# Ledger of designs, part 10: VHH binders against q9vxt7

Target 1, 187 residues: q9vxt7
Amino acid sequence: MPRPVLLIHGGAGDISDSRIAGKFAGIKQALRSAWGLLSPDNGSGGGSALDAVEAAVRSMELDENFNAGYGSCLNTSGQVELEASLMEGRDLRAGCITLLRDVMHPITVARRLMEKQRHTFLGGAAAQELALATGSERLQPGALVTEGARLTLKEFEDQVAQGKDPFFARTELTDDKPVPKTDPSGE
Short names: E, the ipSAE of ESMFold2; O, the ipSAE of OpenDDE; V2, 0.75 times the mean of E and O plus 0.25 times the DockQ between their complexes.

## First folded at step 6 (VHH)

Design p08 (framework vhh_7mjh_2)
Fold by ESMFold2-Fast, scan of step 6:
Structure p08 (fold): chain B 187 residues (1-187), chain A 126 residues (1-126)
Amino acid sequence: as target 1 above (187 residues)
Amino acid sequence: EVQLVESGGGLVQPGGSLRLSCAASGFTFSDYAMSWVRQAPGKGLEWIGRIYSGGSTSYNPSLKSLVTISRDNSKNTLYLQMNSLRAEDTATYYCARIAVAYSEGTKVTAVAYDYWGQGTTVTVSS
């Protein structure tokens, strides 16, 4: 007998303890958001797999502990640029959205692309036009930016400004010897 | 009637290998991406890996060096090869048909399965 199952792949052993707790709470909330659509104990919970995935991902997009929507990493201009790809298991029909700004739920835009057009991807202005045309509300600029994301970008910029490689700042090559304050000739 | 039937489980000693099979019927198997998922006693579901209709694979990074997924579309069969088995690999193993997957770039973050089998149990013990 088929038993629809939704699995969230957001758990990772390489995340810090503080981040892990937040991600587990977020995963539970995402599963609760989809529960009524695929509930095995509720005969009326027979929503589509697309509906269940969309509900779960929308929950993750609202959660700053996920790199999806609110709280996503910033580009070099301090902006959130979103991406989402949705794929059916059969025949790999897909909708891919990239370079989307000021929209809370890129997954919903990706689903509308998959359902309305044979194009597999849209980006930039075309993606934003599709989002607005299909019922997404445009957020105020900066609404998706978090303090954590801003601090991460600033740390990256500070390291670059100091001539450090952000990925290799702690190698032995970053150890400077003190410059002598007095020339040995002294005069 | 869509059916997925796993087989090949059993008792294996630590360090051993097993190949699990999943026989699919009632749908065009070659059109679908498939996953292997496991559940250890008292724990939640853990994704092992998936294989797309064309044969490309993606694995749980924690398991990538220990498993290989393959398929034979002419036989409607999905396989999971497991090597270097540890006590931690004791679980019920399920094959599942992917209905929908969501990803960010190349990272798949959520998958909905519409059919899965009854599972086959693997016990790793001396």
Scores: ipSAE 0.232, ipTM 0.609, lowest interface PAE 3.8, mean pLDDT 74

Design p09 (framework vhh_7mjh_2)
Fold by ESMFold2-Fast, scan of step 6:
Structure p09 (fold): chain B 187 residues (1-187), chain A 126 residues (1-126)
Amino acid sequence: as target 1 above (187 residues)
Amino acid sequence: EVQLVESGGGLVQPGGSLRLSCAASGFTFSDYAMSWVRQAPGKGLEWIGRIYSGGSTSYNPSLKSLVTISRDNSKNTLYLQMNSLRAEDTATYYCAKLAVATSKGDTIEAIAYDYWGQGTTVTVSS
């Protein structure tokens, strides 16, 4: 019997034992956020499927346990740069956003791009303009940075300064260390 | 009526190979991306990969070296070739019509399917 199903896959590369519980909780919350929106739409799935996928990813973007939005790893300048992509199953219509800053939900910007044009990519200033034009709030600089992400960057820099290979270093620090949780967008 | 019917499952020894088929009807097969998904006994669903209308493929990185997805649009049929099978590959295998997918590299992905087959069971055991 045909039935819509939402499958969520996340967690990036290596997952420490201390982060496993948090990632499972995050996946469950994403499923809860999306499942109520997913209903059979005979022969298509259309907007209902897009709404469900967007809701699931937005939930994970708010969760510091995922490298997606809030809690993302920092670049060498100590900033969060965001990327998201999304595609529909028919005709390969897609939207890809890169080099986006200070926006809570890159997946929503990617969806707006896909709805505007087929198979297109936006980054930097153009992506920022689309985000603001389509209703995204501009966050204060640093709002997406967590203490865990800062500590991970510092350990990386310390390893480099010591002549070690940071890509293969074993450290006590992790970018998933607990941080007091608030919604940085105020939504 | 949209219908997806998997076949080709069965018992195979570790290290062996199997080719699964999925016969599609009730929609324009050539216009849609198709996926394979599996579920081991007592476990959750695991995405295997997808194939686009033109034949390009995308795979779960943890499974890419073990599987190949192909399609024959003239026969409305989707295939999954599996090699070097392990006991952990024991599962029910489903073909699914893709509605929507998202990706942020390997850190996050959500996939929505609007139609699934009934499944075919693969058991890897000696």
Scores: ipSAE 0.256, ipTM 0.633, lowest interface PAE 3.5, mean pLDDT 76

Design p10 (framework vhh_7mjh_2)
Fold by ESMFold2-Fast, scan of step 6:
Structure p10 (fold): chain B 187 residues (1-187), chain A 122 residues (1-122)
Amino acid sequence: as target 1 above (187 residues)
Amino acid sequence: EVQLVESGGGLVQPGGSLRLSCAASGFTFSDYAMSWVRQAPGKGLEWIGRIYSGGSTSYNPSLKSLVTISRDNSKNTLYLQMNSLRAEDTATYYCARIAYATGSYAVAYDYWGQGTTVTVSS
């Protein structure tokens, strides 16, 4: 019976001061997006908790400082593979998407799965088909890859080759300037 | 209805240890990642850590050596073990359900407990 409360944290782990600043800016933007939907003083304040969560995550998916969507870490094949999971308390419905490629907002696909499809979990080709069928546009291959992500993958590979823990293999200086994201889709 | 109920708070002496519990109901607990967050009097929220459905954990680096998060899916219960408590650990401690997470880097919460208060004082 408690009212939903949204808190977003995008900076768990060892990160540089420059990344901390970027993550704070991203968290503030995500909170603003979500709060606007929940605030009774806003004309859009009639939005659901689900709408607020989706808005917040979509904001983070556009932010290169978060490991979601654009700027995501690469797999060992040099590709961006996206995952998103969304659940609601009222009907205990869930939508989980994995192995999704070349789509800007995996969280929106997860929500479409929860609301439109009977399936709770989709991956690979089925997830790609759902994304395109529900309004996501296919991005050009490599559109979600950044130089920062490529350098992180190289560091990961170097650490693995040395027998070290790859979880902490990160580059902290990939760009000296903020790189603004753009949403190339109609989402 | 989703419910999260924290317990185990109270008075503890500096240097002491305390274990908090969060009882979950109204959803399939084992399918969700869970988090602990605290708020000191007059301060903002501070993330402590999270535990994923499979049992893997991620912590706030500032608190990593002082806390351990665990879960018992058969009892629908989340735990926070705290050691070497200091006066600055005085806070209301909340458990929260994770609606969406991409690893440890981006997390959204949809349900929170009412909190349990820990006071560290002699």
Scores: ipSAE 0.000, ipTM 0.129, lowest interface PAE 15.6, mean pLDDT 64

Design p11 (framework vhh_7mjh_2)
Fold by ESMFold2-Fast, scan of step 6:
Structure p11 (fold): chain B 187 residues (1-187), chain A 125 residues (1-125)
Amino acid sequence: as target 1 above (187 residues)
Amino acid sequence: EVQLVESGGGLVQPGGSLRLSCAASGFTFSDYAMSWVRQAPGKGLEWIGRIYSGGSTSYNPSLKSLVTISRDNSKNTLYLQMNSLRAEDTATYYCAKIAVARSPTGVTAIAYDYWGQGTTVTVSS
């Protein structure tokens, strides 16, 4: 049988079996979240396609094995910067958020942007303001940073210092068991 | 019932070329991006490249001069052309359907929801 799901982050290269298992479990959880909103059998009634997509992406944003929120790769300043995009086919509405910091669920901010303005692209301070104005909690600086992300940045910097191509020359820096994210924002 | 069926693997001489195919069914093939991924014996998965519904491609830079990904939406088929094969290209090759793809801006995540059974390529003598 075909494997149901797998996530691959950023760079090319080998992925350990423990990381594969964690990614597999995370995507299955995201699919469960989305299916629950659409299935008549759950007793909740049918959610919109947007509700299902948002739920799936929010699940991935909580999972440190996905480069979507908690545990995301760090920029060269050691910070997590997030992006999310969402589109609705019926009215051709779209929302795109970039350069967002210290917010657990960028996909929810992107949806809020789409619902208020059509085809809008928002980043930085303006994106931060929209997130706070529409109910997102500002996390403490560093709340989205994991040890794995810090070690990956160090490896990147070491490779650059040695004149190597860091994007595809990485090695596994942590063998810690993948752990489901704890939502530090309460979102 | 989603199915991905790879074919075209086998024994090939060093320096040779080979084209793998992946026949897709059970979903609207033209609406989804597709990837090729390989796994050498005793090693982890290595991403080869992806192709979006419109035909644009993205490759693992270490492999980009050696491979070409294409698709035929009218036949629901994905292809991987490989040239100048070396012993290190010996692996099981999988096609995978992309469920979620994110921009490769340093926060890249690509999720696959279905994989084929794989086809084995052995580069030897």
Scores: ipSAE 0.000, ipTM 0.108, lowest interface PAE 15.1, mean pLDDT 65

Design p12 (framework vhh_7mjh_2)
Fold by ESMFold2-Fast, scan of step 6:
Structure p12 (fold): chain B 187 residues (1-187), chain A 124 residues (1-124)
Amino acid sequence: as target 1 above (187 residues)
Amino acid sequence: EVQLVESGGGLVQPGGSLRLSCAASGFTFSDYAMSWVRQAPGKGLEWIGRIYSGGSTSYNPSLKSLVTISRDNSKNTLYLQMNSLRAEDTATYYCARVSIAYAGSVEAWAYDYWGQGTTVTVSS
């Protein structure tokens, strides 16, 4: 039977048993955030689906268990730099944002680029300017950094100082987001 | 009316290969990204992969060594090639049309149309 379905996949590197519970709870919260937008009473048009995806992703961007915003892995300078790519399945409209700093919800900036600007790809200063022009607040420097992220960076630095190759740690401290290892789940 | 019809499922032995097809009608197939999703008995939906109108693909990392997705826009047909099948690959396989896709380390997809599914059983 045809009906709208939302599937979510989120995760970074190796996941400890204690962090699995947090990611599971986060996925359920994200799905709950989107549920009203996909219910029969609210309609299931393209705008509804986009609203549902944005709501789910914004929920995950606030959750430090996901490498999507708050609590993201730090670059070697101790900063959070974010990227977001959003597109309609028709392969007609897309919004891609990179090198975004001090903004809580990259998904919302990507959506604004897709809907309100002629350009489909923005980075750095241009992305910051779009975010502010379209209603995002600029956060204080460091607001997206968590103690967990700082400890991960410190462990990386300590291993390098001891002459060890922190191969695993490097994959989580690069500007590229870690490859998720968990299977997609969405019930 | 939009229709997606899967075919090619059946019984296959462990280690075997199988190719599934999805015939699309009622819309301009070449304009849309398409996805394969599966559901094992008693389990939730598991995303397999996505293919854009131009042929670029993205896969579930847990499954990328097992599967290949392709399409033939001139025939309005989507394909899923599966190799080295295991008992745990027993599932109903669905073809779905992508309405929204979000990509990063956090990924989210919304689908607006699904096929009826085709069942793959892997057993000796």
Scores: ipSAE 0.292, ipTM 0.633, lowest interface PAE 2.9, mean pLDDT 74

Design p13 (framework vhh_5c3l_4; at its last look DockQ between E and O 0.04; V2 from the best seeds 0.00; counts 0 for: pae O 11.8 > 2, placed apart)
Fold by ESMFold2, look of step 7:
Structure p13 (fold): chain B 187 residues (1-187), chain A 125 residues (1-125)
Amino acid sequence: as target 1 above (187 residues)
Amino acid sequence: QVQLQESGGGLVQPGGSLRLSCAASGFTFSDYAMSWVRQAPGKGLEVVSDISGSGGSTTYADSVKGRFTISRDNAKNTLYLQMNSLKPEDTAVYYCAKIAVARSGSVTAIAYDYRGPGTQVTVSS
């Protein structure tokens, strides 16, 4: 019997035992948020695949266990810089957003860009203007910063001050061991 | 209610040809990119080809380039896959699908939204 497939990759460096449970709980929540949108009876918009991946990513953007939205890794100024993209097929229609700040769901801004202009890339001030003009709330500075992200930046800064190569420092930005998929089908 | 119905599969000898069809209803067909995906025995899903809503852009997996041609007829709400020079490794169930990919920061989600029963293609001497 055919079954729709939803694949989720949560990102991570080395996955310690203590981190595995939080990542898997977050992946399962993202799956729950999105799976019903692939229902056989969901037909009105025809965009069920787009809706499902947006919902899954929005769940992870809210979850501090992931480097996306809330809880993202910080730049050297201690701030979150947001990037997101949404695509139909492999390379047919897309929206790409970079250098966005202070919005909860950059994936939804990428969706809005894709729907307004085909194959459009926006960054910085233009992306910020699109986000606000299309209904995103501007969050207070620091609202996306978590204590975990601050501690990771502090460790990075301490290692630089000791003369260590930042490439070998522990960061959430170095994702050499992908998180396993939550769909047991293995596709 | 979105419906997809694949047809045109069958048993064929190596070097032969088949033309698959996918009848679509319940949505504005021309607004959406469509894909063919296949599942060979003992393997996961493989994306074979994609076509834009207008039909103006197409992509192909390397294993089928030059042999397969995706097309669509938006007036008939039908997606097609012309398969020429068929090989035993093309043996699979073929589905038409909608595919989307989303990324944010380091996370990724991919959906393969296929709803039809698929059509069996068997290539054997």
Scores: ipSAE 0.649, ipTM 0.790, lowest interface PAE 0.8, mean pLDDT 82
Fold by OpenDDE, look of step 7:
Structure p13 (fold): chain B 187 residues (1-187), chain A 125 residues (1-125)
Amino acid sequence: as target 1 above (187 residues)
Amino acid sequence: QVQLQESGGGLVQPGGSLRLSCAASGFTFSDYAMSWVRQAPGKGLEVVSDISGSGGSTTYADSVKGRFTISRDNAKNTLYLQMNSLKPEDTAVYYCAKIAVARSGSVTAIAYDYRGPGTQVTVSS
């Protein structure tokens, strides 16, 4: 069998130098988590591509560096609204969750939806119901909110108040320190 | 010009210890996260450990967790890897690697941009 290929993207955008190490480490952790399931060499190599992908995303959902779960960007009410989607190419299946709240792993909920094959897309109350009914834990309100996310929202609000274009608002944590100069040779 | 030079490799018995060093020059060392990567015979490159620019954050491959420790001295522009409880499977060429940022407009990407020539680590009875 051909060797599996795993690709993970941690997002692109205006990433400050102070955030680089965390993001890079997080991507590697996600890769390790996923690869452990795929690689026959690790003895646990019996996992599917879906298992591996889910594991990778679950890792990222726990990492504030990726704002994909814990530390997600906030809506204007200061709340986390989670999204996740999963697709399988082999059987052309898909599951998508939106406006999910207070659940640690939206990707798992998306997978569950995909596997049910009744709906491809669920949002809000319906997504919440699916999550809880299928074994997801309901977190305490605000459990996924980080200080960084709060500060980001504040920055957004300030920008809007100043009449700036909100489409250019940052989705990353505000750095308290100046961004270090990058070596031109590394760009 | 960015330069990285590894040292401290050698032959050691299983259970032994080595400390690798990487001398860095040609860039502001403290501004960049660094990594140790290794390549065993017949295998691809494996990430061993990462450390943030300040040294406040570290990560490890599962295979080396609890045995290896990455550190840095920014005043000396030096990266370190303390390797304890070495195993034969740790045999590899070990490289110091610089984490780089590529920017185009508002888009930022992260990758390795420089690597040293490597130092050989051989664990054998």
Scores: ipSAE 0.036, ipTM 0.450, lowest interface PAE 3.6, mean pLDDT 87
Fold by ESMFold2-Fast, scan of step 6:
Structure p13 (fold): chain B 187 residues (1-187), chain A 125 residues (1-125)
Amino acid sequence: as target 1 above (187 residues)
Amino acid sequence: QVQLQESGGGLVQPGGSLRLSCAASGFTFSDYAMSWVRQAPGKGLEVVSDISGSGGSTTYADSVKGRFTISRDNAKNTLYLQMNSLKPEDTAVYYCAKIAVARSGSVTAIAYDYRGPGTQVTVSS
């Protein structure tokens, strides 16, 4: 029997050397979280692949080493704004959310949107309402912000203040973190 | 029950052409994006090409761009791969797969659910 395949991309091009080991560990954890869900079964009506990608992304959203969920990059106002999308099948079978705040797993909110079959895209207040209505817990403001994310924003602001183009600046120094923060879910 | 059955492989000389087919049953074919994935002897799996459920969007691996064309016939529940200008490096077992994609922030996960026996393509004289 053939073996299913899961491919993961975690933004490796923007990581510092001090975070490389953490990112590899995080990718391994995401693969482990998803692998069992891809087992072939002739009785399957679809969904194992969808479950697998959701599990992998949820694992990475918990991991501060990835720019997703906990530890996401900050906007210019110092806030975490989350976006996620989930796709299975034809062009219109998708769930997309943007401008979501204070929710650990935006990918699960995107899946709930897809399963409702009413809308393919929600943002802002509507996305917040869907998250709460479908079982997501409201986190305390700032719970998703890490020290690394704060330092990265500070470096961006410093580059702008110096008249530099921040998109051509390297921020490896601000990606280094000696003391990692704990999961805001209490894990 | 869900089934995927690949066919159309065979032995072909370098520079030749083959057309692979994947017959799908047990699910609503047009609702799923599909991929062709291959595995060369002693190597890992390589994603060759993806196609959306409608057929409106396609993507190709750099190794096959300009030589391979993915297509689908939703009325026949069949996925195709037209392979032109074949090279010895294209020798592999080819599988069709359903795909699911999840993105959050900068992270992406793609799952390839393939379950058929594949079809062997051998490029040699």
Scores: ipSAE 0.380, ipTM 0.662, lowest interface PAE 2.0, mean pLDDT 76
ESMFold2 (binder alone), look of step 7: mean pLDDT 82; pTM 0.801
ESMFold2, look of step 8: ipSAE 0.313; ipTM 0.673
ESMFold2 (binder alone), look of step 8: mean pLDDT 82; pTM 0.800
OpenDDE, look of step 8: ipSAE 0.000; ipTM 0.188
ESMFold2, fold request of step 17: ipSAE 0.423, 0.472, 0.613; ipTM 0.710, 0.749, 0.781
ESMFold2 (binder alone), fold request of step 17: mean pLDDT 82, 82, 82; pTM 0.798, 0.803, 0.800
OpenDDE, fold request of step 17: ipSAE 0.014, 0.000, 0.000; ipTM 0.230, 0.144, 0.226
ESMFold2, look of step 25: ipSAE 0.636; ipTM 0.775
ESMFold2 (binder alone), look of step 25: mean pLDDT 82; pTM 0.799
OpenDDE, look of step 25: ipSAE 0.005; ipTM 0.205

Design p14 (framework vhh_7sr4_2; at its last look DockQ between E and O 0.01; V2 from the best seeds 0.00; counts 0 for: pae O 15.7 > 2, unsure alone 64.8 < 65, placed apart)
Fold by ESMFold2-Fast, scan of step 6:
Structure p14 (fold): chain B 187 residues (1-187), chain A 124 residues (1-124)
Amino acid sequence: as target 1 above (187 residues)
Amino acid sequence: EVKLVESGGGLVQPGGSLRLSCAASGFTFSDYAMGWYRQTPGKQRDLVADIYSGGSTKYGDSVKGRFTISRDNTKNTVYLQMNSLKPEDTAVYYCAKIAVARSGSVTAIAYDYWGQGTQVTVSS
């Protein structure tokens, strides 16, 4: 009997050795965070695919090695603007959040939108209000910015100044790649 | 009790066709996204195709243009029409419920509620 499958895409094609190691460790942590929720044999409090994907994404949002939450790429003004979406076929619902700032886990805000609101798409001030109303903590401005994200923005701007197209270089770093799946060991 | 029952597998020659069915019970089928994934012994599980409650579809790169996923909410059944089959399509095919989460550039997909699977063998 096959067990539930969790598939994680952390982005990034050919990257530096240090970033590869960090992303690999982060993917393993995301799998650990979610696997117990997806496997009912463990007697954990979980059993929902929705809970499992949220847990995996929350783990990666906390991890600076992923372009999500903490460590996200900066806009041209040097700020982090977050987006997240969550989809399950239940009731044709999807929760989509855009232009969210100073919140560690935009995926949880997207889930709260899907569960608690009439609207399926929310951005800006309304998204921030939902986040705070549903238990998210507002972080200090700049808390989600990393040195790696600043260096990426600088490289982007340097390439633009040189008349190069930075989108091609960024495409290689953000390519979706299949990631290892965890086969359950659980008898 | 949630149950998914796959059927329609078998032995077929290269270039042939098969249609898989997955009969669902124990939940409100029309409310859920459904998918097919496959596993070959010794290899990772691969996404084959997803169909969302609204009818939109998504395919794995290796099967685009050859496979078609569809659903019949009246019969609580999801189908996979497989055309132009190749030896590389040999696998056990599983039906699953799906959830997807995205944040920035990261994506997590969970496949929930396992059936017994159905064996597809493509061989001359």
Scores: ipSAE 0.457, ipTM 0.713, lowest interface PAE 1.2, mean pLDDT 77
Fold by ESMFold2, look of step 7:
Structure p14 (fold): chain B 187 residues (1-187), chain A 124 residues (1-124)
Amino acid sequence: as target 1 above (187 residues)
Amino acid sequence: EVKLVESGGGLVQPGGSLRLSCAASGFTFSDYAMGWYRQTPGKQRDLVADIYSGGSTKYGDSVKGRFTISRDNTKNTVYLQMNSLKPEDTAVYYCAKIAVARSGSVTAIAYDYWGQGTQVTVSS
């Protein structure tokens, strides 16, 4: 049987040398988390492409090295605002979430919207209500904030105070290059 | 049972054209985004082209302007028209259905495929 293909991109932007190893390890972990869900030999975890992309993104949402979930970029109030989308097949088979707060896995809320609601797009209080009603834990305020994200916001604020372009920001996102495709033996 | 069968490959000279077909069965074809993926001997694997159920398309940078993906939902078939073929297009071409997830700045894409592929050889 031809092999499934899974591609992961960690986002665009310049990367400090000190974060390269962490982002590489995070991409490997995301691949490891997702690959078994595409394998027909996984008797306990049989899955689909949709399950695999959700699992990969959930792994990166837990990983502070990525701008997703834990460790996301902060708004000007120092808070994480979450967005996620998930698509299978066609435009109407999609779920899009924005302005969500204090939930570890916005990608899973997007999936719940796609599967269980009549709307493709939901934001703010309605997205929050869906997350809680479908089983997401409400985290304590600040639980998704990291030191790296605070430092990035401070650099942005320092540039604004010096009269620089207020819309400019430098980020430590992972490179857009795809990782090698593999059949991980551990999944 | 999901089944995808690729055909239309062959030997062609540089600058030539070829049309690949992928016959699909075992799922509601019109509901799914479909794509072409290729594996080149000795080179990296390439994502070639995607087509969504509403007809929008995306192309890999190396094939933009030369390849055209299309679909016929009445025949459950996706096509890849390949023009201005180059030796670097030599590969086994696979048809696939896709899923995409995004969160913040991260993206994951999965391609499910089941055929044996179809060989395209462009010899100088």
Scores: ipSAE 0.381, ipTM 0.713, lowest interface PAE 2.0, mean pLDDT 77
Fold by OpenDDE, look of step 7:
Structure p14 (fold): chain B 187 residues (1-187), chain A 124 residues (1-124)
Amino acid sequence: as target 1 above (187 residues)
Amino acid sequence: EVKLVESGGGLVQPGGSLRLSCAASGFTFSDYAMGWYRQTPGKQRDLVADIYSGGSTKYGDSVKGRFTISRDNTKNTVYLQMNSLKPEDTAVYYCAKIAVARSGSVTAIAYDYWGQGTQVTVSS
């Protein structure tokens, strides 16, 4: 069997130097989580490619250095609306979730949808129902909202109020404090 | 041991047809994407067509509408039906076991095993 390859992308944008270390640490953690399942060094491996990808994304969903779950961008009402999608290359299966609330791991819900093979895309109440019916824990309202996300929304609102083009609004706050450059290789 | 054996190549006139076969062994055939590639001397191997385990296919731009890739999991065989052949189709055609393949518009193809290749020559 060929050696598997894992690629993780932690987002793009105008990211300040102060946030780089946290993001790469998060990527490394996600990579480790995934590789532990996929590694050929453990014989046939303890998991599938899907398991590995899910593990990686689950890790990122917990990490405030990303906006994939905890610390997600807020809608204009100040609420977290989660999205996740999963695809399998072998059979080109897919599961997509949108407008999911108060669930820690939307990627898992997306996988469940993919595996059911009834629908490719669920949103809102339907996605919520699927999540809860299939074992996801319902978090307390607002559990995924971070102070950073709240401030980001405020910044957005201020920019709009000033007549600026919201297209260029940040999705994450950046700290302007310079930090020493470190090796971001993640290896 | 993984083994890929191509057959069906040969000399054909322009406008003619050939059907290539690749017999695979040594792995669970149905679990893997398979592909046909071609190479001319001094050039890189180019994807002609690939087929996923689920049956999804992709073709090189130059062969779309003329070539068809298919597979028979019961026979562990992948096929390439080549119609309306052109002189520029002349190459050695290789069968490959694909380790990583495309998804949607994203193409990331890697292969871990090749056949020995079969010569296809299109000439008047």
Scores: ipSAE 0.000, ipTM 0.184, lowest interface PAE 16.0, mean pLDDT 85
ESMFold2 (binder alone), look of step 7: mean pLDDT 77; pTM 0.764
ESMFold2, look of step 10: ipSAE 0.290; ipTM 0.683
ESMFold2 (binder alone), look of step 10: mean pLDDT 77; pTM 0.769
OpenDDE, look of step 10: ipSAE 0.000; ipTM 0.182

